# Ledger of designs, part 19: VH-VL binders against DnaJ homolog subfamily C member 27-A (dnajc27-a)

Target 1, 260 residues: DnaJ homolog subfamily C member 27-A (dnajc27-a), of Xenopus laevis (African clawed frog) (q7zyf1)
Amino acid sequence: ALRIKVISMGNAEVGKSCIIKRYCEKRFVPKYQATIGIDYGVTKVHIKDREIKVNIFDMAGHPFFYEVRNEFYKDTQGVILVYDVGHKETFESLDGWLAEMKQELGPQGNIDNIVFAVCANKIDSTKHRSVDESEGRLWSESKGFLYFETSAQSGEGINEMFQAFYSAIVDLCDNGGKRPVSAINIGFTKEQADSIRRIRNCKDSWDMLGVKPGATRDEVNKAYRKLAVLLHPDKCMAPGSEDAFKAVVNARTALLKNIK
Below, E stands for the ipSAE of ESMFold2; O stands for the ipSAE of OpenDDE; V2 stands for 0.75 times the mean of E and O plus 0.25 times the DockQ between their complexes.

## First folded at step 9 (VH-VL; framework fv_faricimab_arm2)

Design y15 (from y12 with light chain S31N; at its last look DockQ between E and O 0.79; V2 from the best seeds 0.72)
Fold by ESMFold2, look of step 9:
Structure y15 (fold): chain C 260 residues (1-260), chain A 121 residues (1-121), chain B 108 residues (1-108)
Amino acid sequence: as target 1 above (260 residues)
Amino acid sequence: QVQLVQSGAEVKKPGASVKVSCKASGYSFTNYWMHWVRQAPGQGLEWMGWIYPGDSDTNYAQKFQGRVTMTRDTSISTAYMELSRLRSDDTAVYYCARHIAVAGTWYFDLWGQGTMVTVSS
Amino acid sequence: SYVLTQPPSVSVAPGQTARITCGGNNIGRKNVHWYQQKPGQAPVLVVYYDSYRPSGIPERFSGSNSGNTATLTISRVEAGDEADYYCQVWDKSSDHYVFGGGTKLTVL
């Protein structure tokens, strides 16, 4: 039987424990101490006709628990990385969570050989959504991570997430703990993803095209053509690419009205 | 004890270069990012860049791109910052600082004692 | 790059409360860290993650962060609190680490 270690990561109060408990129902026996912030559980699942014994460490995300949490990163096969779609700061913190793990694993620990399932969690149904699905999916897929929309309250998406998550872990273990080396594109490059993120977060048409205020018509058109080729729908299948392309077209139109 | 100990004060002529060392002890040197921050006399703190000693990855502030080189020697747990084509306005105290990543953010939890670099003819 | 603005100085009487501000566009969406620097010394972390204190920092040091302003608050100010104080953030768009210009706290 295959034994795997899974941890949870993400800011406090994003719904990590609710996601885990809904999946495990009554099989999860938490050994929680308030002073250590770790719930530990064991469950068995069947994936691809084999029995998998899963050791789950549900780790509290509050900074207070860092000194305990940092002891649990070693020998991890899978990470459930959670943010709350209603609080953009929990999404903005995801890079810092990866940095915490990299810091604690050190150079020996290859994060590229760990399966990440990113959960865009709807923890409070009354809150306005702050992080669009395309933004969260782009961040996740550009890093080679799995992405799921989940609901802590309803349980929506949780079983699907765990099934895909465990299947990916089994595939990785069957490949000697390494992800396949073959380059199978998911339809976009890092540079395309970076451009979409930059364009999405700009409010200034000059900045969006990467030109200075006062640029000539020719400079605007040259900058536009470069971005249009990069984001062309036939060449760029990244989440959010269509909206980014429309924004670039609109920025060009707005700037050319002011230059003439 | 956990500490960062820097090399001694330097006096340099304009156009020269300086290489400041920062020896780490009491922690796993390759696991944490190392930053360099300088402070001109009577002025505030100015971030210069970082190195990750685990793989030598670097990131330099735009102001110093092309003039600064950050390196390390993992066998002696020592980081280095070299600043070339020195000018008089590079006169400053140069600090190394470890950042720590905690719960989605980073901050500088450990600082070296500082190295005074004076650039004068 | 991202800019943090601090007042150049703040003066308070002993026993009173000092408030040192750090202004930045949407700084409330960032995590703010505060450092104390006494003359001739390296900076020392006094508040991290907007409002948490490292071990050994007195509880009279506190922090808050919302909107466009983060604030370091020092209650019951003592003469030993005279120092320069710097706020600091990480700017994701540039991947740069940005310090405020510093605030000199004077205890009258």
Scores: ipSAE 0.544, ipTM 0.774, lowest interface PAE 1.9, mean pLDDT 86
Fold by OpenDDE, look of step 9:
Structure y15 (fold): chain C 260 residues (1-260), chain A 121 residues (1-121), chain B 108 residues (1-108)
Amino acid sequence: as target 1 above (260 residues)
Amino acid sequence: QVQLVQSGAEVKKPGASVKVSCKASGYSFTNYWMHWVRQAPGQGLEWMGWIYPGDSDTNYAQKFQGRVTMTRDTSISTAYMELSRLRSDDTAVYYCARHIAVAGTWYFDLWGQGTMVTVSS
Amino acid sequence: SYVLTQPPSVSVAPGQTARITCGGNNIGRKNVHWYQQKPGQAPVLVVYYDSYRPSGIPERFSGSNSGNTATLTISRVEAGDEADYYCQVWDKSSDHYVFGGGTKLTVL
C-alpha cells in the first residue's frame, strides 16, 4: 500500500486538530505527545480505487515547539495549511509558516513537489469574517495550492478537502514525486494577482490607480486604462478581479470629479 | 560557532558605489534569508531588504529600489550588498542579519558586527 | 506604512524595573520582537514572539503584547543593561520589516 506523510501547519487555535479529528472520527488513532507538541495518527483511505495509508502529523502552532516541529518537515508529501477566517493575523502568518518549512527543508527540499491544501477554517463561527474568500483563494491559487472553506464544527468542506488533497498527493506519487504539469495551470498572471492585492490594500484612490496624489486627468485615465485591460472580467479569471475592477472604476470616477 | 563576519569600513565619495560582504559560518547558509539593515549615526535601525541565498531571490525596500543590489556566493557562504549612487545621507553602519522564521513570524537572531560606510566629499 | 512608537529614553536606578513600551495600531495582533544594542555593538535579540527569550538571555528580560502596546520589561536592572532597545514587527501590507525608533535606557 502507498504510504503518504501529511503534516498540519498554522497558528495555534485555528482548528488544525479539529479538522483532522472531524475527518478521522472513526479512522484516526491519535497518539498525542503533549510533551513535544505533535499528535501522530495513521489512517487508511481509498482514493481512485487504491488503498492509501496516511501518516498524519498534527503539529502545534506554538513557537515553543519549533525545535521539535522542525524535524518533521522532511519527506512531507502533503500539508494542510490552516487559518481562521475570523482572525486576519492567522491568514497573514501563512507566509511565515511557509518560510519556516522552506527554512527547514532548504533549497533541495523541493517545496514545489508538496501538495498544499489551504483551509479557511471556522466559517461557521464568524459573526465577522475578516478574510474574504476571494483573498484566501487568490493567495492560495497564486501559489498553486488547493483552497477550501471549512468548518471543523459543522463538518462543512472537510470531506471535500481531504478527498481532493489525497487525490492530488496520489497523483504526485504516481508522477514520481513531481507535481503534474497540469496542476500548474494558474488561470491568471502574477501581475493580475499583484494588482488585485494592491487594490485591496490601497489607502486611497490615488494609490489604487498607482498614481501620485495630484496627478493630471490624463495620468489618471492612463492608469485606469492599464488596470482596466488587466482586470477586465473578460480577461481576468483571478479571484477578486470583479471587485477590483469595480473599485478601479469607482476610484477613477471619484478622482476625475475632483480634478479640474 | 554560528556567526556573521562583515567586511571592513569603507570611505566613498558621493556618486560612487560600495559593496559590503557578509560571511556566514556555523550554519547552512542557503537555508536562511539574509537581511541588510543600516543605522545612520545616532539614528535608529532601517531595513533595506533581503536575499534568499538558496535561489538568489530578493526583496528590497522601496527607498532603495534601483540603488541596491544583494547577491551571494554560496561557495564561500558570503552575502553581498552593493549600494550605488551614494549620498552623504547614506553614511551609516550597515548590518547583515540572519532571518529566522518561526511559527508564522520572522525575527533576526544573528547579526554581523556591522560595516561603517562613510560618504564624504 | 506601519509605524512603531517608542519613548526616546527611560531612566531607572539599579535594582529597579525598567519598562519600555512600543506602540502600534493593533500591535497585539502582531508578534513583536526586541533587540538590545549597546554602544558600538550590533543589535542582539533579547525577546522574540512577544515574550520568549533566546538562549543566553537572562530571565530578567520579559515581554508582553496586548492591544496597541507591547512592553519590554527588565527586572533588577544592572549597569550592563544600559543600551538602546528596539521593537520590531513584520508588516504584511507593505512586506516590510518595521523597527521602532529605539529607546535609550539609562541606568542611574
Scores: ipSAE 0.861, ipTM 0.950, lowest interface PAE 0.4, mean pLDDT 93
ESMFold2 (binder alone), look of step 9: mean pLDDT 93; pTM 0.945

Design y16 (from y12 with light chain Y49K; at its last look DockQ between E and O 0.82; V2 from the best seeds 0.78)
Fold by OpenDDE, look of step 9:
Structure y16 (fold): chain C 260 residues (1-260), chain A 121 residues (1-121), chain B 108 residues (1-108)
Amino acid sequence: as target 1 above (260 residues)
Amino acid sequence: QVQLVQSGAEVKKPGASVKVSCKASGYSFTNYWMHWVRQAPGQGLEWMGWIYPGDSDTNYAQKFQGRVTMTRDTSISTAYMELSRLRSDDTAVYYCARHIAVAGTWYFDLWGQGTMVTVSS
Amino acid sequence: SYVLTQPPSVSVAPGQTARITCGGNNIGRKSVHWYQQKPGQAPVLVVYKDSYRPSGIPERFSGSNSGNTATLTISRVEAGDEADYYCQVWDKSSDHYVFGGGTKLTVL
């Protein structure tokens, strides 16, 4: 039987353990070692008519456990990367988590050969969503990661995530531990993604269009045309492109009203 | 012992270039980001940029774009920061600092001793 | 640009508690790190991720972060604690690492 190693990553209280427990309710024998901040479990799953034995290491997200956690990155084939959609800081920390992994694996550690499933968790929370789906998806897909909306509480998205996640790992294994080229086909360019991110994080309409405050009408129009081509709905399949395009249109309109 | 050792003090004329070195020891040089931070006399800390020694990827602060170049020699675990077109206001102590990622955040856990660069006519 | 504001100086008597503040817009949602710099020396990390201490840093050093203010607290201040203290954050929007202006702690 194929054996795979999976780890969880993310801030404390984002629901990593809950996601794993929700999926494994009947299959997961948790041996939580509170002293080391790692919960180890084994589960058997059937993927593509194959039995797969999965070793899951649920890692604590606290800094105290860094010295222990860093030893578990080696030989990892899959990562469940989790953030809370209601807490933007947990999403913003994802790059730091990736950096920790990269730091431990080093430049020889080909992170590209690891399957990442990003879980936008706690979607059941109706109070306040601080990270939009499009933002999470853009970030994840730009890195070649799988993206899922999940609720550990309701179970929404959990089975779908694990099915796709394990399937991707199996494919990786069948390809000699290398990510299939077909899986890397991102439907949008880095420039498109960067533009969308910029537009989302812009301070004002000038910044959104990438022009200096006080720019001329011609400069504004030129900048708009460039972004319009880049983000046109017919040409851009990047998550959030439609909203970004609308924002650019509105920004242009607003600026031109004030420019004599 | 884990440490960063920087090159000695430099005196330069305006318009010249300076290259400061930072040698790492006691850890895997290529696994950690190296940052450069400077401090003018009597002033605070100012971030300049970073390099990832593993692949030489860099990111510079906007203020130094076009004037700063960060490089590394992995064979001797040494990072370099070159600042060109020097001005009097570039007079400062320049620090290399190791950046460590822990639990989703980064901080500078190791610093070089600093290199004083004086720009004077 | 994201700005961190620190008082220029804080004075305390030996044995007392020093509190150094770092103000920033919604800083409570950021991870704040603190560095100590003694005269003629390089900065030294004393608190990371708001409230954690590196190995070798005394328990007298603690940190908190909420709302718009992060605070470094030094209890039972000693003469050796006299230094400049800097808070630091990362600003995602600009992808810059930002330092406060620094606070000079004087032990009276």
Scores: ipSAE 0.859, ipTM 0.948, lowest interface PAE 0.4, mean pLDDT 93
Fold by ESMFold2, look of step 9:
Structure y16 (fold): chain C 260 residues (1-260), chain A 121 residues (1-121), chain B 108 residues (1-108)
Amino acid sequence: as target 1 above (260 residues)
Amino acid sequence: QVQLVQSGAEVKKPGASVKVSCKASGYSFTNYWMHWVRQAPGQGLEWMGWIYPGDSDTNYAQKFQGRVTMTRDTSISTAYMELSRLRSDDTAVYYCARHIAVAGTWYFDLWGQGTMVTVSS
Amino acid sequence: SYVLTQPPSVSVAPGQTARITCGGNNIGRKSVHWYQQKPGQAPVLVVYKDSYRPSGIPERFSGSNSGNTATLTISRVEAGDEADYYCQVWDKSSDHYVFGGGTKLTVL
């Protein structure tokens, strides 16, 4: 049967181990002592009428275990990348986790041909959510990664995540270790994604339109039209584009109220 | 020995350019980003940009775009920073620094000794 | 662009505790790194990711980060701790690396 290697990545205490344990029917057969910060297991799954043998390395995220983690990045087909929706710093750390992996793989390790499943975890604790779904999905999909909302406590999203994750890994293996062309096309441009992220992080209407306080009516309308064309529903399929477009419309309205 | 060794001090006239070298030893040069940071006399640290030696990708601070070029030679594990159209306020110590990525963040764990560049008429 | 603010100087008696602050908008959502620089030398990392010490840095160096302020704390200050201290973050929106202006620690 087809054998694949999967690792987990993400800050400590984001629920990586809980997601993995929730999915696996039986406990992993430990081959490493728990004191080294790696929980290793082998499981069997059935994907597309094939039996897949999966080697899973559940890696502790604490900086203390970096010297252990750095030995486990090579020859990986899939990554489960986890953050806690209630703690924005765990989401902000995802770029640094990708950097750790790229650093350890080196330039010959083609990270673009590894399947990533981003798990926005603990969605069942919604009263303190710091990272909304569109923000997490935009980040993930702009990098060509799969995105899922998960809860290890309720099990929500976990089976769906692993099903899609393993299917994408099988497709990668069947394509000679190269990501299929259909998985590369994300349906929006970098400029569109960057604009949505900028608009989300703006604190006032002037900043949102990219104009200085005291801008004329014409300057406001010119900035608005540029963003409206860029984010138009016919041209932009990016997560969060609808909310960004509404925000831009509201910013224009607010600024024009106070300009003659 | 894991170290970064930079080229020697330079004196330049306004309008000239300078190219500072940074030779890495004791680690996989192409695996780690290399940054350049400068410090004018009596002033703080100022980030200039980075290069990834594995593929030559670069990112420059806005202040230096159009004047700075960062390159490398992987055969001798050496990074270079070239600053053109020098002005007297470019007088500074120029450092190379390796960043290391650990657990969702990165920081400068290894610094060169610094190269003094003096721009005067 | 993102700005980090440090006091220009801090003075402390030997054996006492020094606290050096680094202010920034929502800096508690960022990882803050601290560098010590002695005259004529390159900077040396003393705290990373807010509160972790690299190997060889004594436990009397510690850090915290919440809200709009990160703090480097040096307990039982020694004369050898006299140096400039810089905080540093990565700003995701610009993909730039930002240093604070530096704080001169004087041990009196």
Scores: ipSAE 0.688, ipTM 0.865, lowest interface PAE 1.1, mean pLDDT 88
ESMFold2 (binder alone), look of step 9: mean pLDDT 93; pTM 0.935
ESMFold2, look of step 10: ipSAE 0.670; ipTM 0.846
ESMFold2 (binder alone), look of step 10: mean pLDDT 94; pTM 0.949
OpenDDE, look of step 10: ipSAE 0.855; ipTM 0.947

## First folded at step 10 (VH-VL; framework fv_faricimab_arm2)

Design y17 (from y16 with light chain S31N; at its last look DockQ between E and O 0.90; V2 from the best seeds 0.79)
Fold by OpenDDE, look of step 10:
Structure y17 (fold): chain C 260 residues (1-260), chain A 121 residues (1-121), chain B 108 residues (1-108)
Amino acid sequence: as target 1 above (260 residues)
Amino acid sequence: QVQLVQSGAEVKKPGASVKVSCKASGYSFTNYWMHWVRQAPGQGLEWMGWIYPGDSDTNYAQKFQGRVTMTRDTSISTAYMELSRLRSDDTAVYYCARHIAVAGTWYFDLWGQGTMVTVSS
Amino acid sequence: SYVLTQPPSVSVAPGQTARITCGGNNIGRKNVHWYQQKPGQAPVLVVYKDSYRPSGIPERFSGSNSGNTATLTISRVEAGDEADYYCQVWDKSSDHYVFGGGTKLTVL
């Protein structure tokens, strides 16, 4: 039987353990080692008519357990990366978590050969959503990660996530531990992604178009045309591209009204 | 012992370049980001940029774009910061600092002793 | 650019509690780190991620962060605590690391 190692990563209280528990209910024999901040469990799953033995290490997100976590990154085949959609800081911390992993694995560490499933968790609290689906998806997909909306509370998206997650790991294993080239086909470019991110985080219309305050009409139009080509709905499949495009259109309009 | 040791003090003329070295020991040099931070006399800390020694990826503060170059020699676990077109206001103590990622955040946990660079006519 | 604001100086008597503030827009949503710098020395990390202490840092040092203000608290201040203290954050929008202006702590 194929044996795989899976870890969970993310801030404290984002619901990592809850996601795992929700899925494993009767299937997961948790052996929580509170002293080291790791909950270890073994489960058997059936993927593509194959039995897979999964070792799951649910790691605490507390800095205190850093010295313990660093030992568990090695030989990992799958990562469940979790943030809380109602707390933007948990999403913003994901890069830091990846950095920790990279730091521990080193430059020779094949992060590219690890399957990541990003869980936008706690979607049941929609009234206070601070991270849009498009933002989460753009971030995840730009890195070649799987993205899922989940609620550990309701169970929404949990089974789907794990099914896809394990399937991807199996595929990875079948491919000699290398990500299939097909999985790398991101339907959008880094430039597109970066532009969308910039537009989402812009301070003003000038910043949105990437022009300096006081730019001429021609400069504004030039900048707009460039972004319009880049983000056009017919050409850009990146999550959030439509909204970004609309924002750019509006920004241009606003600026041109004020430029004599 | 985990430490960063920097090169000695430099005196330069305006318009010249200075290259400061930072040798790392006691840890895997290529696994951690190295940052450079400067401090003018009697002033606060100013971030200049970072390099990832594992692949030489860099990110510079906008203020220093075009004037600063960060490099590394992995064979001797040494990071370098070169600042060109020096001005009098570049007079400062320059620090290398190891950046560590822990639990979703980064902080500077190890600092070099600093290198004084004086720019004078 | 994201700006961190610190008082230029704080004075405290030995044995008392010093509080050094770091102001920033929605800084409570950021991770704040604190560095101690003594004259002629390199900075030393004293608090990371708002409230955690590195090994070797006395328990007298603590941190908090909420709203628009982060605070470094030094209890039972000693003469040896006299130093400059800097808060630091990462600004995602600019991808810059930002330091406060520093606070000189004087032990009276």
Scores: ipSAE 0.860, ipTM 0.951, lowest interface PAE 0.4, mean pLDDT 93
Fold by ESMFold2, look of step 10:
Structure y17 (fold): chain C 260 residues (1-260), chain A 121 residues (1-121), chain B 108 residues (1-108)
Amino acid sequence: as target 1 above (260 residues)
Amino acid sequence: QVQLVQSGAEVKKPGASVKVSCKASGYSFTNYWMHWVRQAPGQGLEWMGWIYPGDSDTNYAQKFQGRVTMTRDTSISTAYMELSRLRSDDTAVYYCARHIAVAGTWYFDLWGQGTMVTVSS
Amino acid sequence: SYVLTQPPSVSVAPGQTARITCGGNNIGRKNVHWYQQKPGQAPVLVVYKDSYRPSGIPERFSGSNSGNTATLTISRVEAGDEADYYCQVWDKSSDHYVFGGGTKLTVL
């Protein structure tokens, strides 16, 4: 039987334990009482008639537990990476969490050969959402990570996440611990993803098209056409591309009204 | 002992270059980002950029693009910062600093002693 | 580029509480770190991630961060706390590391 190691990552109070408990309530038997910032258990799951044995480490996100947490990154096959859609700072911290893992694995560790399931968690369904789905999905998929919308209140999305997560881990293990070339093809380029992120964060139409105030009509149209080709539906499968394209069209229209 | 030890003070003429070294000990040099931060006399801290010694990836502050180069030699656990086309306003103490990632953020937990670089005609 | 604003100086009597502010647009959404620097020395981390203390930093150092202001608080100030204090953040949009201009704490 295949044996795998899974850890959780993310800020304190984003719902990591809730996600794990909801899926594993009947399948997750803790081996010990957690007193050091790690909840640990072993469970069995069935994926396409295979039995796999999963060691799950639910790691506390508080900085105090870093000296314990750093001992658990080595030899990991899967990571459940969680943020709270109601608190953008927990999403903005995800790069820092990847940095902690990269730091502890060192250059010989290859994060690209670890399966990540990013959970955009709705801890409270009544809380105002501050990270939209396309933003979270773009971040995740541009890194080759799986992305799921989950709910701490309802349990929505949690079973789907674990099924896809374990299936991806099995596929990785069957490919010698390396991601298949086909799994690396995400349907969009880094340039496309970067453009969409930039367009989301632009403050005015000049910046959105990448032209200086005072640009001529021809310069505006040239910049627009470059972005339009880059974001064209036949060439760009990225999350948020349609909204970015609409914003670029509107920016061009606004600028041309104000030029001679 | 975990420490960063920098090369000694330098006096340079305008237009020259300087290369400051930063030797790490007591930790896994290739696992952590190394930053360079400078401080002109009587002034505040100014971030210059970082290198990841594990793969030599770099990121430079826009102000220094085109005249700063950060490198490393993993066999001796040493990072380097070279600043070219020196001007008098480059006179400063230059620090290396280790960046540690903890719980979704990172900060400078270990600093070298600083290297004074004086640029004068 | 992202800007952090600190008062140039703060004066406080021994035994009292010093508060050093760090202003920035929506800084409450960022992780703020604080460094102490004494003359002729390298900076030393005293608070990280808004409110956490490294090992060896006295409990009288604390921090908070909300809205547009992060604050370093030093209670029961001692003469040895006299130093320059810098706040620092990472700005995701530029991928740059930004320091405040520094605040000179004077213990009178």
Scores: ipSAE 0.653, ipTM 0.843, lowest interface PAE 1.3, mean pLDDT 87
ESMFold2 (binder alone), look of step 10: mean pLDDT 93; pTM 0.932

